VH-VL binders against p16642. Designs and how they scored, part 1

Every score and structure here is a prediction.

Target 1, 102 residues: p16642
Amino acid sequence: MVDLKITLVNEDGESTISGKGHPLPAPLIFPPIYIFRFTQYQTEGKLWDKNEFQIKSGKIEFDGEEYDIPESKGTWSKDDEENAIDVNLHLFRPPEKFFPKN
Unless a header shows other numbers, all headers, positions and changes below count from the first letter of the chain; antibody chains are not in Kabat numbers.
F, E and O stand for the ipSAE by ESMFold2-Fast, ESMFold2 and OpenDDE, each averaged over both directions (binder to target, target to binder). V2 = 0.75 x the mean of E and O + 0.25 x the DockQ between their complexes.
[cut] stands for letters that were removed.

## First folded at step 1 (VH-VL; framework fv_dargistotug)

Design G1 (at its last look DockQ between E and O 0.06; V2 from the best seeds 0.00; counts 0 for: pae E 11.0 > 2, placed apart)
Fold by ESMFold2-Fast, scan of step 1:
Structure G1 (fold): chain C 102 residues (1-102), chain A 118 residues (1-118), chain B 106 residues (1-106)
Amino acid sequence: as target 1 above (102 residues)
Amino acid sequence: QVQLVQSGSELKKPGASVKVSCKASGYTFTSYAMNWVRQAPGQGLEWMGWINTNTGNPTYAQGFTGRFVFSLDTSVSTAYLQISSLKAEDTAVYYCARDYYGSYFDYWGQGTLVTVSS
Amino acid sequence: DIQLTQSPSFLSASVGDRVTITCRASQGISSYLAWYQQKPGKAPKLLIYAASTLQSGVPSRFSGSGSGTEFTLTISSLQPEDFATYYCQQLNSYPTFGGGTKVEIK
C-alpha cells in the first residue's frame, strides 16, 4: 500500500484521486486493464461523476516521482463491499517502482 | 538528452559467448523497463524479452529461454545481454529499447551487430 | 503469442502518393498497437502508439486507425524521406511485431 495520486485530463477538464492505493495484479484476460485500487482517498473534479472517461493525458505521482499516462481509455468503479475505488487504465503498465525488489 | 548507447560489433565463432552492453543516460534508469529486440539480416524485428530495471527481474520470450541472460549494473545505468553457446542462427543486430510503461518503445539503442561464423 | 500479419509485404510508390499499410492481429488487441519506421542500417523510430496517437515530432502526414484486429497506417502524401520499412507491434500481451512492409521508390 502506498500513497498515490492519479491526475487525469480529458475534454471535461482535470480530475484527481489521491490517498492510499496500490496496483492490482495484471489482468490475465483481454483486454488488459491495469487497475489501481484506492481504499483511503479523496477525489476532486468532474470525472468522478462518470463511470467511464477517455483519457487525453494524465499522471501518476508516487514516492516523489511523476509518471505520465499516455492517451488511452479509463474507467472507474466503486466496490461498495470493500469501500474502495478502482481506477482502470488501458495501455499503461504500472511503473517499475511498483514492483519492489524482494 | 535521453540516449541509449550500445557496445560495438562482435565477430564470434560457434560455441563462444558474447555480452552486449546498453548504457542509458538522460533519465532515471530504474524508472523504465529495458527491452531487447533482435533483427536477423534481411529479416524483421523479434522481441526477446524485458528486464525490470528496479528489481532486476528478467522476462524472456519463448524462443529466448536458456542461452540468453539479461542483467543490469544500475550504478552505471547499463543493461546487458549475454548469449552463450553461440550458433550461426544468432547472427543479428541486437537492439536495446526503453518502453514507456508497456505503451510503446520510445528510445532505441543504435544496435549491435553480432556475427557468428567459423 | 499473438501473430501480426502486415499487408502488403512491399510496395512501390512515388513522391506525393497516398500509401496505406494494413496490420491484422490473430486475436483482439483493442488499441494496443504501435507503428515504427526503420531506415536501412538504423534503429526503428516510433511513429504512432495506441493505434492512432501520433508521437511528438512525427509529421502529420502519418496517421493510424483501427481497433480490435484490423489496423491501418496511412501516409497521406509520401515524401522522399519516407522510403523505409514499416512495422506494427502489439502490446496487448508479450510484444510481437508484424513482418514489415517495405516502401520502395518507383
Scores: ipSAE 0.090, ipTM 0.767, lowest interface PAE 5.2, mean pLDDT 86
Fold by OpenDDE, look of step 2:
Structure G1 (fold): chain C 102 residues (1-102), chain A 118 residues (1-118), chain B 106 residues (1-106)
Amino acid sequence: as target 1 above (102 residues)
Amino acid sequence: QVQLVQSGSELKKPGASVKVSCKASGYTFTSYAMNWVRQAPGQGLEWMGWINTNTGNPTYAQGFTGRFVFSLDTSVSTAYLQISSLKAEDTAVYYCARDYYGSYFDYWGQGTLVTVSS
Amino acid sequence: DIQLTQSPSFLSASVGDRVTITCRASQGISSYLAWYQQKPGKAPKLLIYAASTLQSGVPSRFSGSGSGTEFTLTISSLQPEDFATYYCQQLNSYPTFGGGTKVEIK
């Protein structure tokens, strides 16, 4: 696991999640779905109060690389047994730079 | 294995209230949102909304605000649907369905028939 | 909300027939489309997700295709257990279902 930071922007402003994270397998779909699992994470912003939220833009900072997030739908869930949080992003269009799925 | 078990059939009079339960097992309850779907007799599926099992925050579809309330008891991995001021048109089978990352509903309860009749 | 229109609403077919059901979206939904099968008195069962991905345990005679606004569910060779009602569902926005297609015995 490496440092992972996701910054999301919507009508409520900017929200972030950061910590030790890695991508999880996602259903084969285009545009892609990004699924991330975090441990030892921190969240900031109002986005996380929502069950489902719309994303206008954002970025992923992972392993020294940056990836854009276009308009998307996002959700999050906690896995208490694994002491982790999963964040999934449903992209509405292809990004400029695709996040690797592994 | 993942299972969603709902409460039994209900027979109510107009104006009464009903509370349907959906008990989850075989997975981490708080890791997946729970959807509610209505199906009137001989009709199609209608998404009512979902509840965030982490925060308890409900989202209701248009037409299902006011008399419909989603709630949770995470201690027993159970989601609830309460309908107040029941009407005859509320007669339907109500399903709970697990949400897989907003991609599809992979597991469903067996459904709960709610009949509203005077 | 995004409306899904299924066609036909009713379909009569025989065992062994190739069956095709169409689902049209009122606006583009990319590939966020799922198909369900429902038999009388039973809960819906997931068949296809992401427009074309077969759910585990579902027979290979089922397939899905399409993107954007036009989608199809195909049963290559209809089996006796396939007589049921099929629903499409979009998940690009808040979930909505199609009106359903009842596949009956001819």
Scores: ipSAE 0.016, ipTM 0.682, lowest interface PAE 8.1, mean pLDDT 91
Fold by ESMFold2, look of step 2:
Formats: C-alpha cells, structure tokens, sequence
Structure G1 (fold): chain C 102 residues (1-102), chain A 118 residues (1-118), chain B 106 residues (1-106)
C-alpha cells in the first residue's frame, strides 16, 4: 500500500489529509497545479471546512519522501460515487522539490 | 549564470544512433524539467517531450515514442537525447530547454545539428 | 493535442512599422501562451508568457494580448533587431508550437 499525506498551513493552523492517495495527471498550465485523489482517507483541521482555501505553506509525504508546497490556493471536492476526494493545489511559485510528474 | 551547453554537431549514416548531451549549470538541475525540441532545416519548432530531472520519468510527444529516448546523469547535471535507427528525415537541430514549472521555456541550449546522410 | 495556427506565416515590413502577429488555438487555453523570437542559427528567446507578461529585458515595444483561443503579438515600432521568426507556444497541456511567422525587411 502507498500512503499519501498532505499537510497544509493557513491562518487557522495546520490541517491534514492522509490515506490511500495518488496524483492525477496535471497539464502544463499557468498557474501550475498539483492534483491528488484520495480514497480511504481522513482529514483534520479547519481548512477542510470550506471547498476553497488559501495556504501559506505545506508538505507532501509520499513513498518515504517529503516535498514542499509553497504559497498556494486550493480546492477540494468529494466524489460520492467513488467515495473519493480530489484536492487541487494551484501553486503561486515553484517548490524547492517538485512532486513527481507522470 | 544559468547555462545549457549541448554536445557538438554530428554527421551520421542511416541506421546509426546518436546521443546528444545537454549539460546544465548555474541552478539546481533536479528542480526543473528538461524539454527537447526539434527543428528540421527551414522548419518550425516541434516539441519532442520532456524528462522529470528529479525522478527520471520521460514523457514523449506523439510521434516520438519509438526511436527517441531521454535520459539523465544527475551527478553531472546532464540530460541526454538518444536517437536510434537514424533516418534522413531525422536531420535537424535538437535543442534542450529548461521548463519553468510548466509555464514557459526560459533557457535553451545552443542546439545540436544532427545530419543523417549516406 | 492543442494545435496553434499562426498568421501570417510571412510578412515584409519596414523599420518603424507596427507589426501584428496572431495565434489561434484549436481549443481554449485560457492565458497559457508564450511568444518566442528566433534569429537564424540561434536558439529561440522567450519574449512573453501568460499571454501578456513581458519577460525581463524585453523592450516595451513588444506586447501580447488575448485569452481563450485568439492571441496577438504586437511590435509597436519595428526595429532592425526585430527581423526574426516568431513562434507562439501553448502550455495549457503538453506544449505545442505554432508554425512561425517570419518577419523580413521590405
């Protein structure tokens, strides 16, 4: 099993989503985005109280590696049919370590 | 500061192979994807694909999924393009170009002319 | 893949002329379009990204506009160093280039 955890920091503090997750294809667009789909997941923190949010920083933990998330805006949506959540992060600037592309 | 320096021109016969190098300096090599772009004589620019310099995963444009292979040596900040089974129509200038987070190609190598002739 | 059609493919102009080059996308690309200048024997040089943002060091006589499917590069007063071939590039998906517009001296 491959576990994915994303930690996001905003003015209300730290929020997380973790579970079975994987990246979705992200086109080369401006602003740059990361897209993740989670199944069998749990969330914590107040960031998830709204479907749209801004963050000052964050990190991705995947396959034993950590990847930074710079200041970004994001959205999440739930797919009730697949019992999944999609998280979209629109980065405002390049990270120090890019999350792998497929 | 930022530089992409490519290997020199090549003259090859049909059926041979060639490996073009692109050495990066002045930045963290693994932080930016590397693109390859072809330009046949008198023709426009054609995106061939890119390689993730952190993971080594290549992505090829349509038409470049067969004889074209992207690779890396991150210990010397170098990207490679290998073309096998060379054909006359592979005659072109091949450029490497740094990808600024999917937004534009900000630095380009000087180009490598590959000529395929009997 | 998203196809880009540039027009004209060739134009003849004099120093001081206003030059307009258009780029049409086969589907919407928002503002994810770049413009490059290429002189013979040289690599392309980035002029404009995000449809209208000038790259640092690019003269203000260059401007870009458009969104969606229709984009324009304008040179307000053509200079001797501007005779070159210009390419648009979309980055809404896997990159593709337009066919180019060669600007020559009249």
Amino acid sequence: as target 1 above (102 residues)
Amino acid sequence: QVQLVQSGSELKKPGASVKVSCKASGYTFTSYAMNWVRQAPGQGLEWMGWINTNTGNPTYAQGFTGRFVFSLDTSVSTAYLQISSLKAEDTAVYYCARDYYGSYFDYWGQGTLVTVSS
Amino acid sequence: DIQLTQSPSFLSASVGDRVTITCRASQGISSYLAWYQQKPGKAPKLLIYAASTLQSGVPSRFSGSGSGTEFTLTISSLQPEDFATYYCQQLNSYPTFGGGTKVEIK
Scores: ipSAE 0.009, ipTM 0.603, lowest interface PAE 11.0, mean pLDDT 87
ESMFold2 (binder alone), look of step 2: mean pLDDT 93; pTM 0.945

Design G3
Fold by ESMFold2-Fast, scan of step 1:
Structure G3 (fold): chain C 102 residues (1-102), chain A 119 residues (1-119), chain B 106 residues (1-106)
Amino acid sequence: as target 1 above (102 residues)
Amino acid sequence: QVQLVQSGSELKKPGASVKVSCKASGYTFTSYAMNWVRQAPGQGLEWMGWINTYTGNPTYAQGFTGRFVFSLDTSVSTAYLQISSLKAEDTAVYYCAREFWSGYYFDYWGQGTLVTVSS
Amino acid sequence: DIQLTQSPSFLSASVGDRVTITCRASQGISSYLAWYQQKPGKAPKLLIYAASTLQSGVPSRFSGSGSGTEFTLTISSLQPEDFATYYCQQLYSYPTFGGGTKVEIK
């Protein structure tokens, strides 16, 4: 588990989630969805007030690497059993550094 | 109506450089990535890389590092491919093709630009 | 890089024939496969994406199937306008194309 930060830009401004986290194995479905699980996290900005959001741009920072998030869609959900939050991103091209390909 | 219109054919000598343009219209330019694809005469399609139209960041396939540069002018919705130090093996039709951020397919293509490198 | 092997490289068929083209990937690519049609002197045109989803405006005689490593494009009843070269493409990793299949109508 390492430090993970996702910064998302939408029409309302910049929103971030940061904390301890990791990517989950990519689901074998289409359209592609990439999932980041956060624990011990904090959020800033309006995107985290709703479970579905549109992204104009953003960045993933994970274990010293950075990946741009282009215009896309996302959702998030809480896992109350583990006190975790899953951020689900519909990414244009999956970053090979962060996600195992199956 | 979505259109990608590319610049006209080029005839160049080895060692010269060329800059191909791809002008987009009929959609929001920054909502779609732009890919570049090469096709040598009588050969198949070869992906060269893509450029993020929102950030301007390019990504190149392994065979296209060094002499190839992708760039943008977002004020006129145009993507560019520059090839320096031209070689005979660069002779090909070069296509631009758009890709939606979650689409994972190229839905619209430019008409292609023939670049011929000969003495 | 993920390699795509397309077969056959060439076929000649009559109007009304059923045509099947195969694309095999060197590793699993889920359903991240598209099919394109290219007519002489023209840019490629998207036919099918996500292995089996028909692009809007493409005739229903075209269909795609498969997942993982083996994929097929089928033209159920070949028409004169279907003379073209067909390419598969994977987008699971950095995009790669198959070698193409040239379809000539007798």
Scores: ipSAE 0.007, ipTM 0.632, lowest interface PAE 9.0, mean pLDDT 85

Design G6
Fold by ESMFold2-Fast, scan of step 1:
Structure G6 (fold): chain C 102 residues (1-102), chain A 120 residues (1-120), chain B 106 residues (1-106)
Amino acid sequence: as target 1 above (102 residues)
Amino acid sequence: QVQLVQSGSELKKPGASVKVSCKASGYTFTSYAMNWVRQAPGQGLEWMGWINTNTGNPTYAQGFTGRFVFSLDTSVSTAYLQISSLKAEDTAVYYCARDLWFGEYYFDYWGQGTLVTVSS
Amino acid sequence: DIQLTQSPSFLSASVGDRVTITCRASQGISSYLAWYQQKPGKAPKLLIYAASTLQSGVPSRFSGSGSGTEFTLTISSLQPEDFATYYCQQYNSYPTFGGGTKVEIK
């Protein structure tokens, strides 16, 4: 079952990463970074060929909820210790649908 | 007080182009997204897309790519909708609407609407 | 896309009546639903967001409830200025609107 799916659109078209994943607690830094961790995943599209990318638009689908990604930038990185990939989104506005304030 | 004031009604022939303006006042223009919503005569509301007022980057809903262009002039706090190669199906009231944040997609303030009529 | 179905499409009511309008989503949208009021020849006005949060300046006779796929807008005691068309709108994904409910004088 797909727990988490991120779709990103840039100048080269649409790219996706989907599989088992979840949001991580946001670090308290500025500008804000929001991190989504995948432990089992599949990728499609050209965006993943580079560690850093510009985002024209996109969508996060997690636990039946959807969030539209505004124009932003992001990076992805490997966590070899946990055998995971982190997708780091540098968003101007917080994605509060996935990061409740309780 | 927040206001969105749109340009006046337009009557155009098929194949012509139209540019609708939406002038914002009473808030920091670049801190809120601007959305476009249309309503054909006797029909419901249809979201067309939005433009990021800080970066100028537009996002178009399915069905509104190609002939529709969103743009800005931040020096006068104005958003624009341009429709090229007008068709009879484009006849509608076009609204600009403010989003509280970039990508929240519920609209707290609306322009008064611009009627665009396409007929020959 | 997420489809919203409003019922009824048309409602005839008298001043003082309790009016209930329902909005059903084709898939779960949590509480990401707004309600708008539109009077003839005018732009829509936001009444409620987050399914149940009243927009500032909106009279307390308006209330919203529901989550997931079924939502309700209630006007506890209809006033003359409330005769209008009401639209629900989801914002769990790119926004879509319901077909509208026209509330008119009996």
Scores: ipSAE 0.000, ipTM 0.587, lowest interface PAE 13.4, mean pLDDT 85

Design G8
Fold by ESMFold2-Fast, scan of step 1:
Structure G8 (fold): chain C 102 residues (1-102), chain A 123 residues (1-123), chain B 106 residues (1-106)
Amino acid sequence: as target 1 above (102 residues)
Amino acid sequence: QVQLVQSGSELKKPGASVKVSCKASGYTFTRYAMNWVRQAPGQGLEWMGWINTNTGNPTYAQGFTGRFVFSLDTSVSTAYLQISSLKAEDTAVYYCAREGYYYDSSGYWFDYWGQGTLVTVSS
Amino acid sequence: DIQLTQSPSFLSASVGDRVTITCRASQGISSYLAWYQQKPGKAPKLLIYAASTLQSGVPSRFSGSGSGTEFTLTISSLQPEDFATYYCQQLNSYLTFGGGTKVEIK
């Protein structure tokens, strides 16, 4: 029962994905990618029609915590499960509220 | 448009404490990380660490744990560096630097810097 | 954890000369390398990011190249205002700067 919402803004407008989800362990690759998995979701806006997108700003809302997304880029992809979607944010610094400091 | 303005120079005795400020303007303070960089007289640039301006969580480089504290006041878009138990070896210019993201490079770069604050520790 | 070694540490050259500064990383860092210029008494200025991309407002005589572990900053025709110390910086792990290269004219 964990609520997850990601709102992204680019030059063309605002896009949102919301539902039930959680962050996944960060992959060991560069540039660093932070993955948020939605298992139940709904989308609004045009970013989800693209494989890759530029982000001017945004917000992650997870389990009562908030994190503002700086200028960055992102992608999304479908997972093995029919109803799962991964939102991949290319952030050099992790969202500290959702990832341990160690 | 973007500016980082630091507090003035400080002259301190060994064992004293100092608090350096870095006031940001021209952008949304909480969307960019703030880094601290030190430069001792005649020496190179030394990264001290960064602070997450959204959460207030600091991360310190090796050698800068303990006596060094990063903090912020988001209501006035200001980051702070506090150094306790000052030693002569802390004599340096201290810089704050904003970490900006560049989509074409998929990386974060120090695109804006404060003018620096000279901290001198002497008897 | 990744160390950056700059060479030379000191360079003296004449106005109009082509100047080359190298930066070597102890581990592969892809293109996550920036170059900064610092003039005496001033804060550093971002010159080049992503190893080879020139920052807005920086003169075209500056260029960067390289990837992985070997990187180069080139000034094609040294000017008097280029008297400065140049630093490389990597962003592929905990952040580090190179030791700097001081460029003196003449």
Scores: ipSAE 0.007, ipTM 0.617, lowest interface PAE 9.9, mean pLDDT 84

